Miniprotein binders against q9bqp7. Designs and how they scored, part 35

Target 1, 240 residues: q9bqp7
Amino acid sequence: VPQNWFPIFNPERSDKPNASDPSVPLKIPLQRNVIPSVTRVLQQTMTKQQVFLLERWKQRMILELGEDGFKEYTSNVFLQGKRFHEALESILSPQETLKERDENLLKSGYIESVQHILKDVSGVRALESAVQHETLNYIGLLDCVAEYQGKLCVIDWKTSEKPKPFIQSTFDNPLQVVAYMGAMNHDTNYSFQVQCGLIVVAYKDGSPAHPHFMDAELCSQYWTKWLLRLEEYTEKKKNQ

## First folded at step 22 (miniprotein)

Design wk14
Fold by OpenDDE base, look of step 23:
Structure wk14 (fold): chain B 240 residues (1-240), chain A 103 residues (1-103)
Amino acid sequence: as target 1 above (240 residues)
Amino acid sequence: SERIKRLEELAKEILRLVEELRKITDDPYVLKLLDMAELLAEFALDAAKRGDLEEAEQMLKWAIEYLEWAVEEVKKLGVSPEEIERLIRKLEEAIRELEELLK
């Protein structure tokens, strides 16, 4: 049980967005602060076992590709992910519909992969927007807040070369999503709250993306795990 | 032992280098590499304190590899060439120290 328990949901906020939904998605810039990001907290609280598994994978890839080949591969994976997020921001942003969409960004297997998910996405409220949890003292940059199949979600877009049909195969992604939810629900820059999460795993070959929907109950379960990771991080940094 | 002390000092040096690099870049990819270097250096420091020299050495090796990678990426970004050169020299010293410890 977390020592510093804090609710994921804010009882002072209405679940229903006020009818004055800004026609434009929020895009709050991330400020450089001494405050740890969600991604930093998660990475810094990886177990030795997780690290060993990653290093074994890395060593295997280096044996197959060479050291330079592995670096190039990793760089390309990162770049493809970045381009995918940029393309999604362009697709989901009302204002960018007016800007010359780089047609090259839209011509990817990943974009093809998510087309069936995008059909169920509406009511975009935030894109690439910073969230801060003042009490728990962490920050993050969320990909998207929108309605998925009529439910308001924090949506996190992921790229993969391998199928991830189960939420358990998404590693710490569920923790990232609920961390963003909890921060947004208590961030004064937002007037609404979210009760659901969605992880979308897009595939390079254009095969249908896997949506991993997280209801309020599942979000609450992962929230407890997130709080434990945050406490571990905090304790680790006090001892340095 | 003198070896334990040297491993601890090397781990602390890597942590310092990570912190210095964090000051000169906000690139998310570089920060990810730096986070791995930091985590591995912390594991190495803990292992050294426990007297697990094999684990400490392995973790330091991996930490340095990530730090080298981070430096290479920062160079590609064209960020603070003079400061990077200083950090490279310190990293080279750390590599030499590790090589001496592995012998």
Scores: ipSAE 0.756, ipTM 0.894, lowest interface PAE 0.6, mean pLDDT 91
Fold by ESMFold2, fold request of step 25:
Structure wk14 (fold): chain B 240 residues (1-240), chain A 103 residues (1-103)
Amino acid sequence: as target 1 above (240 residues)
Amino acid sequence: SERIKRLEELAKEILRLVEELRKITDDPYVLKLLDMAELLAEFALDAAKRGDLEEAEQMLKWAIEYLEWAVEEVKKLGVSPEEIERLIRKLEEAIRELEELLK
């Protein structure tokens, strides 16, 4: 149970766009600063057990690929994830920037994998946009805010089978989504709020992506877990 | 004890090296490697304060491996080569200290 509870939703905001909302998706720039990001909080609060599991996986990969081969593999997976997010931002942006799109960027198994999901996505409100929770003192860069099957969601795009030499837990994806949601709902750069989340897991071979929808109740449950991780981070850094 | 103090000082040196490397680059791949080295050095510091020398040594081994990996990636970027060489010498000193502690 967190000691400093704060609500995820803002009752003074609507989840509906109004006539004054911009027609172009919001892209609030991320500024380098001293407050921690969502991903840093989650990485810095990994358990020793998660680290031991990661190290075992690394040793198996090194046995298979050699040390240099493993490092090259993980670098390439990181680049593929970066290219996937760039492609999705381009696909979901207004068409007036068509000359900015690269056909090679759009050709990947991951992009093929999400095509059926993209057909259900509409009303894009934000792309690669910064959020800040001033009261709880954290920042993030969300992937997308859009309607999925008629429900406005914070959407997180995830590639499957990424190597885990980096600080990432598979169960932490819901925490990341709700942390962005809570920050956005209390960020003065946004005039609306979002109560649902969506995690989309894309596959390298182009197999249909798996959507994981999070309704408001589930988001509230994960919000409590996020607050505990943020509390752990804050306590850890006070002792340094 | 003297061994606990040496392990604590080594963990603190690793944390200083992480911060110096963060000043050299903002490359997101390097920063992820440095975040892991930081976590492991903090685990090592906590283990040393609890007197768990075996855990502290293991965490320091892993932290140094991530630092070495990060330095390799920074060298590929070609940024600040003189400062990188200074940090490599400091990292080599840290490696020698760990090797002495493992005896």
Scores: ipSAE 0.774, ipTM 0.905, lowest interface PAE 0.8, mean pLDDT 86
Fold by OpenDDE base, fold request of step 25:
Structure wk14 (fold): chain B 240 residues (1-240), chain A 103 residues (1-103)
Amino acid sequence: as target 1 above (240 residues)
Amino acid sequence: SERIKRLEELAKEILRLVEELRKITDDPYVLKLLDMAELLAEFALDAAKRGDLEEAEQMLKWAIEYLEWAVEEVKKLGVSPEEIERLIRKLEEAIRELEELLK
């Protein structure tokens, strides 16, 4: 049980979008602070077992590709992910703010993969927007807040070369989503709250993306796990 | 033991180098590499404190590999070339120390 329990949902915020929701998605810049990011917390609290698995994978890939080949592969994976997020931001942004869509960004298998999900996405409220949880002392940059099938969600977009049909195969992604939800729900820059999460796994070959919907109950379960990871991080940094 | 102490000091040095690199870059890719180096160095430090020298050495080796990679990427970004050169020298010293510990 977390020692520092904090609710994921804010009872003072209404679940109903105020009719005055700005037509423009929020884009709060991430400030450089001493405050740890969600990504940092999750990375720094990986288990030794997870690290060993990653290193074994790395060594296998280096054996296959060579050291330079592995570095190039990793760089390309990162770049593809970045381009995918940029393309999604462009797609989900209001038309008036559409800078000349780099047509090259839109011609990816990943974008093709998510097309069926995008049909169910509406009411975009935030894109690439910073969230801060002041009390729990963490920050993050969320990909998207929008309605998915009529439910307001924090949406996290992921790229994969391998099928991930189950939420369990997304590793710490559910924790990331709920961390963003909890921060947003208590961030004064946001007038609304989110009760659901969505992880979308896009595929390079354009095969249909897998949506992993997280209802309020599942979010609450992962929130407890997130709090434990955050406490572990905090304790680790106090002892250094 | 003297060996344990040396492993602990090396782990601490890697952690210092990671923190120095974090001051000169905000590149998300580099930061990811630095996070791995940090985590591995912390595991190495913990292993050394427990007297698990084999684990400590392995973790330090992996930490240094990530740190080298991070330095290479920062160098490609053209960020603070003078500071990078200083950090490279310190990293080379850390590598030599590890090599001596593995003999």
Scores: ipSAE 0.762, ipTM 0.898, lowest interface PAE 0.6, mean pLDDT 91

Design yk5
Fold by ESMFold2, last read:
Structure yk5 (fold): chain B 240 residues (1-240), chain A 94 residues (1-94)
Amino acid sequence: as target 1 above (240 residues)
Amino acid sequence: SREELFERIFELIEKGDYEEALRLLREYIEKYPDNPLALYLVADILFDLGRPEEARKVLERAKELAKKTGDPDLIEYVELLERLIERLLEELKK
């Protein structure tokens, strides 16, 4: 259990924001500073097993592809992920139409993969928006806040070349979602609160994406795990 | 604890002390025969030791078990090692 617990939800904030809220999604700019990001916290608190297996995987990939082949592979994975998130921001933005967008940006199996999910997404409140938890001292850049099948969610979009049909197959992704949720719920740039999460795993071949819905109870369980990772990070930096 | 045992095994593999790593892994598998990570590590070591037929046998069971866990990283590690083992076995046949 965490030594110092902090609530994921803000009791002074409503789940139901005013009907007069702006229709355009919020996009709070990310400000680079010294406080750690969610992804840095998670990277710096990987277990010894995770570190060993990742390094072993790298060695095996280099054996399979060669050094240059591995470099090309990692570059392509990064670029495809970047393009996927850019395409989704463009598709979900009310100021743009598909006609105004780079059509090559929209041509991917990943975008085809999520089409059935996008039909259930509405009421987009934030896109590619910075969050900061000033009390716990961490920042993040969330992908999307929108309703999914009528539930307001922090939505995280992930790419995968392989199917991930179960939530455990999305390793640290639930921790990212709840960390963003907690930060947003305690960030003065946002007037509303979110209690649910959604992880959407899209596939390169265009196969239907798998949604992993997280209700408030599940989010609270993962929030406890996030707090442990944040405590571990803080302790490691104190000893550095 | 299990965590301490596997950390020791990882250290042995990193140092190249494969025979001691295998001894500890086989002792663990005797008690817990359906652990896909332990089976994967045995196959991984056997591959490095130039024993790909033995590695393939162990890895087939590891693959079945890894799919049941739904761990995409472990599944990828197993499938990558499988490709490397099959490539080596085909090279040996010519």
Scores: ipSAE 0.720, ipTM 0.940, lowest interface PAE 0.7, mean pLDDT 85
Fold by OpenDDE base, fold request of step 25:
Structure yk5 (fold): chain B 240 residues (1-240), chain A 94 residues (1-94)
Amino acid sequence: as target 1 above (240 residues)
Amino acid sequence: SREELFERIFELIEKGDYEEALRLLREYIEKYPDNPLALYLVADILFDLGRPEEARKVLERAKELAKKTGDPDLIEYVELLERLIERLLEELKK
């Protein structure tokens, strides 16, 4: 049990969007502060097994590709992810705010992969927007807040070359999603709360993406795990 | 605990104490023969020890089990090691 319990949901906020919700998605810039990001917390609190296997994988990849080849590989993976998120932001943004859509960004297997998911996405409330949990002292940049099949969700878009048909195969992504939810639900920049999460795994080959829906109960379960990771991070930092 | 044992194995591998790591892994596999991670680690160590034929045999089983568990990361690790083993075997035949 976490020592510092904090609720994921804010009882002071309604799930009902105020009728005055701007038609334009929120895009709050991430402020670079001394406050750890969700990603940093998760990375620094990986298990010894995860750390070991990842390092081993890296060494083996370097053995296969060479050092330069591995750098290129990692750069390409990063770039593909970035382009995918940019394309999604462009797609989900209102037409009036669309900078010149780079048509080339839309021609990807990943975008093809998520088309069936995008059909069920509506009511976009936020895109690439920063969240801060003031009490728990962490920040994050969420990909999207929108309705998925009529349920308001924090949506996290992931790219993969490998099938991830199960939520368990998404590693720490569920923790990331609930961390964003909890932060958003307590961030004063947001007037509403979210009770659901969605992880979408997009595939490079254009095969149908896997949606991993997280209901309020599942979110609450992962929230407890997130709090434990956050505590572990805090303890590690005090000892440094 | 299982976790403590694997942590010790990881430390041994990092120190280059492959023989002791293999001993612990083998003992574990005797008790838990269907653990894909343990089998993968054995194959990985055998590869580093220059025993690619033995590594291949162990890895085949690890691959099968990893696919059954559906762990995409472990599958990736197995496939990577498989490629490396095959490359080494080809080099040794020259």
Scores: ipSAE 0.816, ipTM 0.962, lowest interface PAE 0.5, mean pLDDT 92
Fold by ESMFold2, fold request of step 25:
Structure yk5 (fold): chain B 240 residues (1-240), chain A 94 residues (1-94)
Amino acid sequence: as target 1 above (240 residues)
Amino acid sequence: SREELFERIFELIEKGDYEEALRLLREYIEKYPDNPLALYLVADILFDLGRPEEARKVLERAKELAKKTGDPDLIEYVELLERLIERLLEELKK
């Protein structure tokens, strides 16, 4: 139960796309400031068990790979995720170019994995775009806003090696999506709002990605949990 | 109280107080033998204490139970520790 409740949806905004909207997806640049990001809030409010186990995992990976090997491993995981997001932005952009770089970027198991999902994606409204919740004072960088099977969604693309997660927590993915949604719905850079979410888990081996659709009711449930995490973060900063 | 017990165990492990951590974990496991996190932590400590044969035996049980829970993080932690234990045991064979 958050002490300071705030609505995820903005009643002053349309819940339907405007047919006269621009044909180029929004890409609001991220402004560097002191306002915390969604990912920072989630990382700083992990449970004591999660913090302990993640640190032990890191220590064990260093034992397995060595210090330099672990640095290489984490760099490669980050690079693969970055390339995946760059490829998706290129594929979904109306100004797609068929340059040599784009050609190599499209050759990925992760991209193969999401092909069946991309067939159901249309009406792209934003790509790699910053959001800010001025009232709640947090920022984020959302991956995509587009229609999925006719529903306008905040879409979050995740990479996963088969049944094992990467270093980042996958249990916080719904919180990340609703945090971006709430910020976007109250950000003056956007003239519309979004009520649904989609989390797409892509696999390195090209196996079909798993979509996790979140309707408005589910998003509202996770929004309450996000507000609790933001409240916890704020209290930690006051006491630090 | 269960959450508070494990937080104390985590603190003891972080400080290197392995004997007290093991005592608390073993007493917990005698009461609740089907907890894969507790078994994983015992194996984790035994590995650090240089007792990999004992760690492997405990971890086999933890792995079976972790798979039943479907917790992907715990499964990864167990499998990583298993690889480290097996590597150490192979090195000890000459």
Scores: ipSAE 0.676, ipTM 0.931, lowest interface PAE 0.8, mean pLDDT 84
Fold by OpenDDE base, look of step 23:
Structure yk5 (fold): chain B 240 residues (1-240), chain A 94 residues (1-94)
Amino acid sequence: as target 1 above (240 residues)
Amino acid sequence: SREELFERIFELIEKGDYEEALRLLREYIEKYPDNPLALYLVADILFDLGRPEEARKVLERAKELAKKTGDPDLIEYVELLERLIERLLEELKK
């Protein structure tokens, strides 16, 4: 049980999206400060098993590809992810804010992969927007807040070369999503709250993406786990 | 606990104490023969010990079990090690 329990949902906020659908999605800039990001918290609180296996994988990849080859691989993975997010932001942004659509960004297997998910996405409220939880003292940059199949969700887009048909296969992504939800629900920059999460795993080969929907109950379960990770992080930092 | 045991195994591997790590893994596998992670680690250690044929044999079982569990990361690790083993075996034939 977390020592410092905090609710994921804000009872003071209405579940009803205020009818003023902002015509433009929110894009609050991330302020670089001493406050840890969700990603940093998660990375520094990985289990010994996760750390070991990841390091082992890296060593084996270097053995396969060489050091330069592995650097190139890592760079390419990062670039592909970045381009995918940029493309999605462009697709989900209102036409008026469409920077010159680099048509080349739209020509990816990942974009093809998510097409069926995008059909069910509407009512975009935020894109690449910063969230801050003032009380719990963490920040994050969420990918998207939108309605998925009529339910307002924090949506997190992930790229994978391997099938991830189960939410359990998405590692700490559920924790990331609920961390963003909890922060957003208590961030004064947002007038609404979210009760659902969605992880979308896009595939390089264009095969249909896997949507992992997280209802309020599942979000609450992962929220408890997030709080434990945050406490662990905080404790580790005090001891450094 | 299982977690503590694996942590100890990881520490041993990191230190290069492969024989003791293998001992602990084998003892674990005797009790839990269908654990793909344990089998993967055995194969991985055997690979580092320059025993690729043995590694391959163990890894085949690990691969089968990993596929059954549907753990994509473990499958990736297994497949990577499989490629490395095959490469080493090819080099040893020259």
Scores: ipSAE 0.808, ipTM 0.959, lowest interface PAE 0.5, mean pLDDT 92
Fold by OpenDDE base, last read:
Structure yk5 (fold): chain B 240 residues (1-240), chain A 94 residues (1-94)
Amino acid sequence: as target 1 above (240 residues)
Amino acid sequence: SREELFERIFELIEKGDYEEALRLLREYIEKYPDNPLALYLVADILFDLGRPEEARKVLERAKELAKKTGDPDLIEYVELLERLIERLLEELKK
């Protein structure tokens, strides 16, 4: 049990959009602050096993590709992910705010992969928007807040070259999603609450993406795990 | 605990104490023969020891078990090591 328990859901906020459905999705810029990001917390609290295996993988990849080859590989993976998120932001943004749709960004296997998911996405409320949890002292940049199959979700888009058919195969992604939810639900910049999460794993070959829906109960379970990771991070920083 | 044992094995591998790491892994596998991670680590150490044929045999079993568990990261690690082993075996045949 976390020592510093805090609720994921805010009882003072309603799930119903107040009448002002903002016609434009929120895009709050991430402020550079000393406050740790969700990603940083998760990375710094990886298990010894995860750290070991990742380092071992890196060493083996360098053996296979060479140092320069591995750098190129890493850069390419990063670029593909970035382009995918940019393309999604363009697709989900209102037409009036669309900078010239680089048609080239839309021609990817990852975009093809998520087409069936996008059909079920509506009511976009936030895109690439910063969240801050003032009490728990962490920040994040969420990908999307929208309705998926009629349920308001924090949506996290992931790219993969390998099938991830189970939510367990997404590792810390569920923790990231609930961390964003908890922050958003208590961030004064947001007037609404989210109770569900969605992880979408897009595939490079254009095969149908896997949606991993997280209901309120599952979100609450992962929230407890997130709080434990946050406490671990805080303790590690005090001892440094 | 299982976790403590594996942490010790990781430390041994990082220090280059492969013989002790292999001993601990073999003892573990004797009790738990269907652990894909343990089998992968054995194969990985055997590869570093210049024993690629033995590594391949162990890794084949690890691969089968990893696929059954559906751990995509472990599958990736296994497949990478498999490619490295095959490359080394090809080089040794020349």
Scores: ipSAE 0.814, ipTM 0.962, lowest interface PAE 0.5, mean pLDDT 92

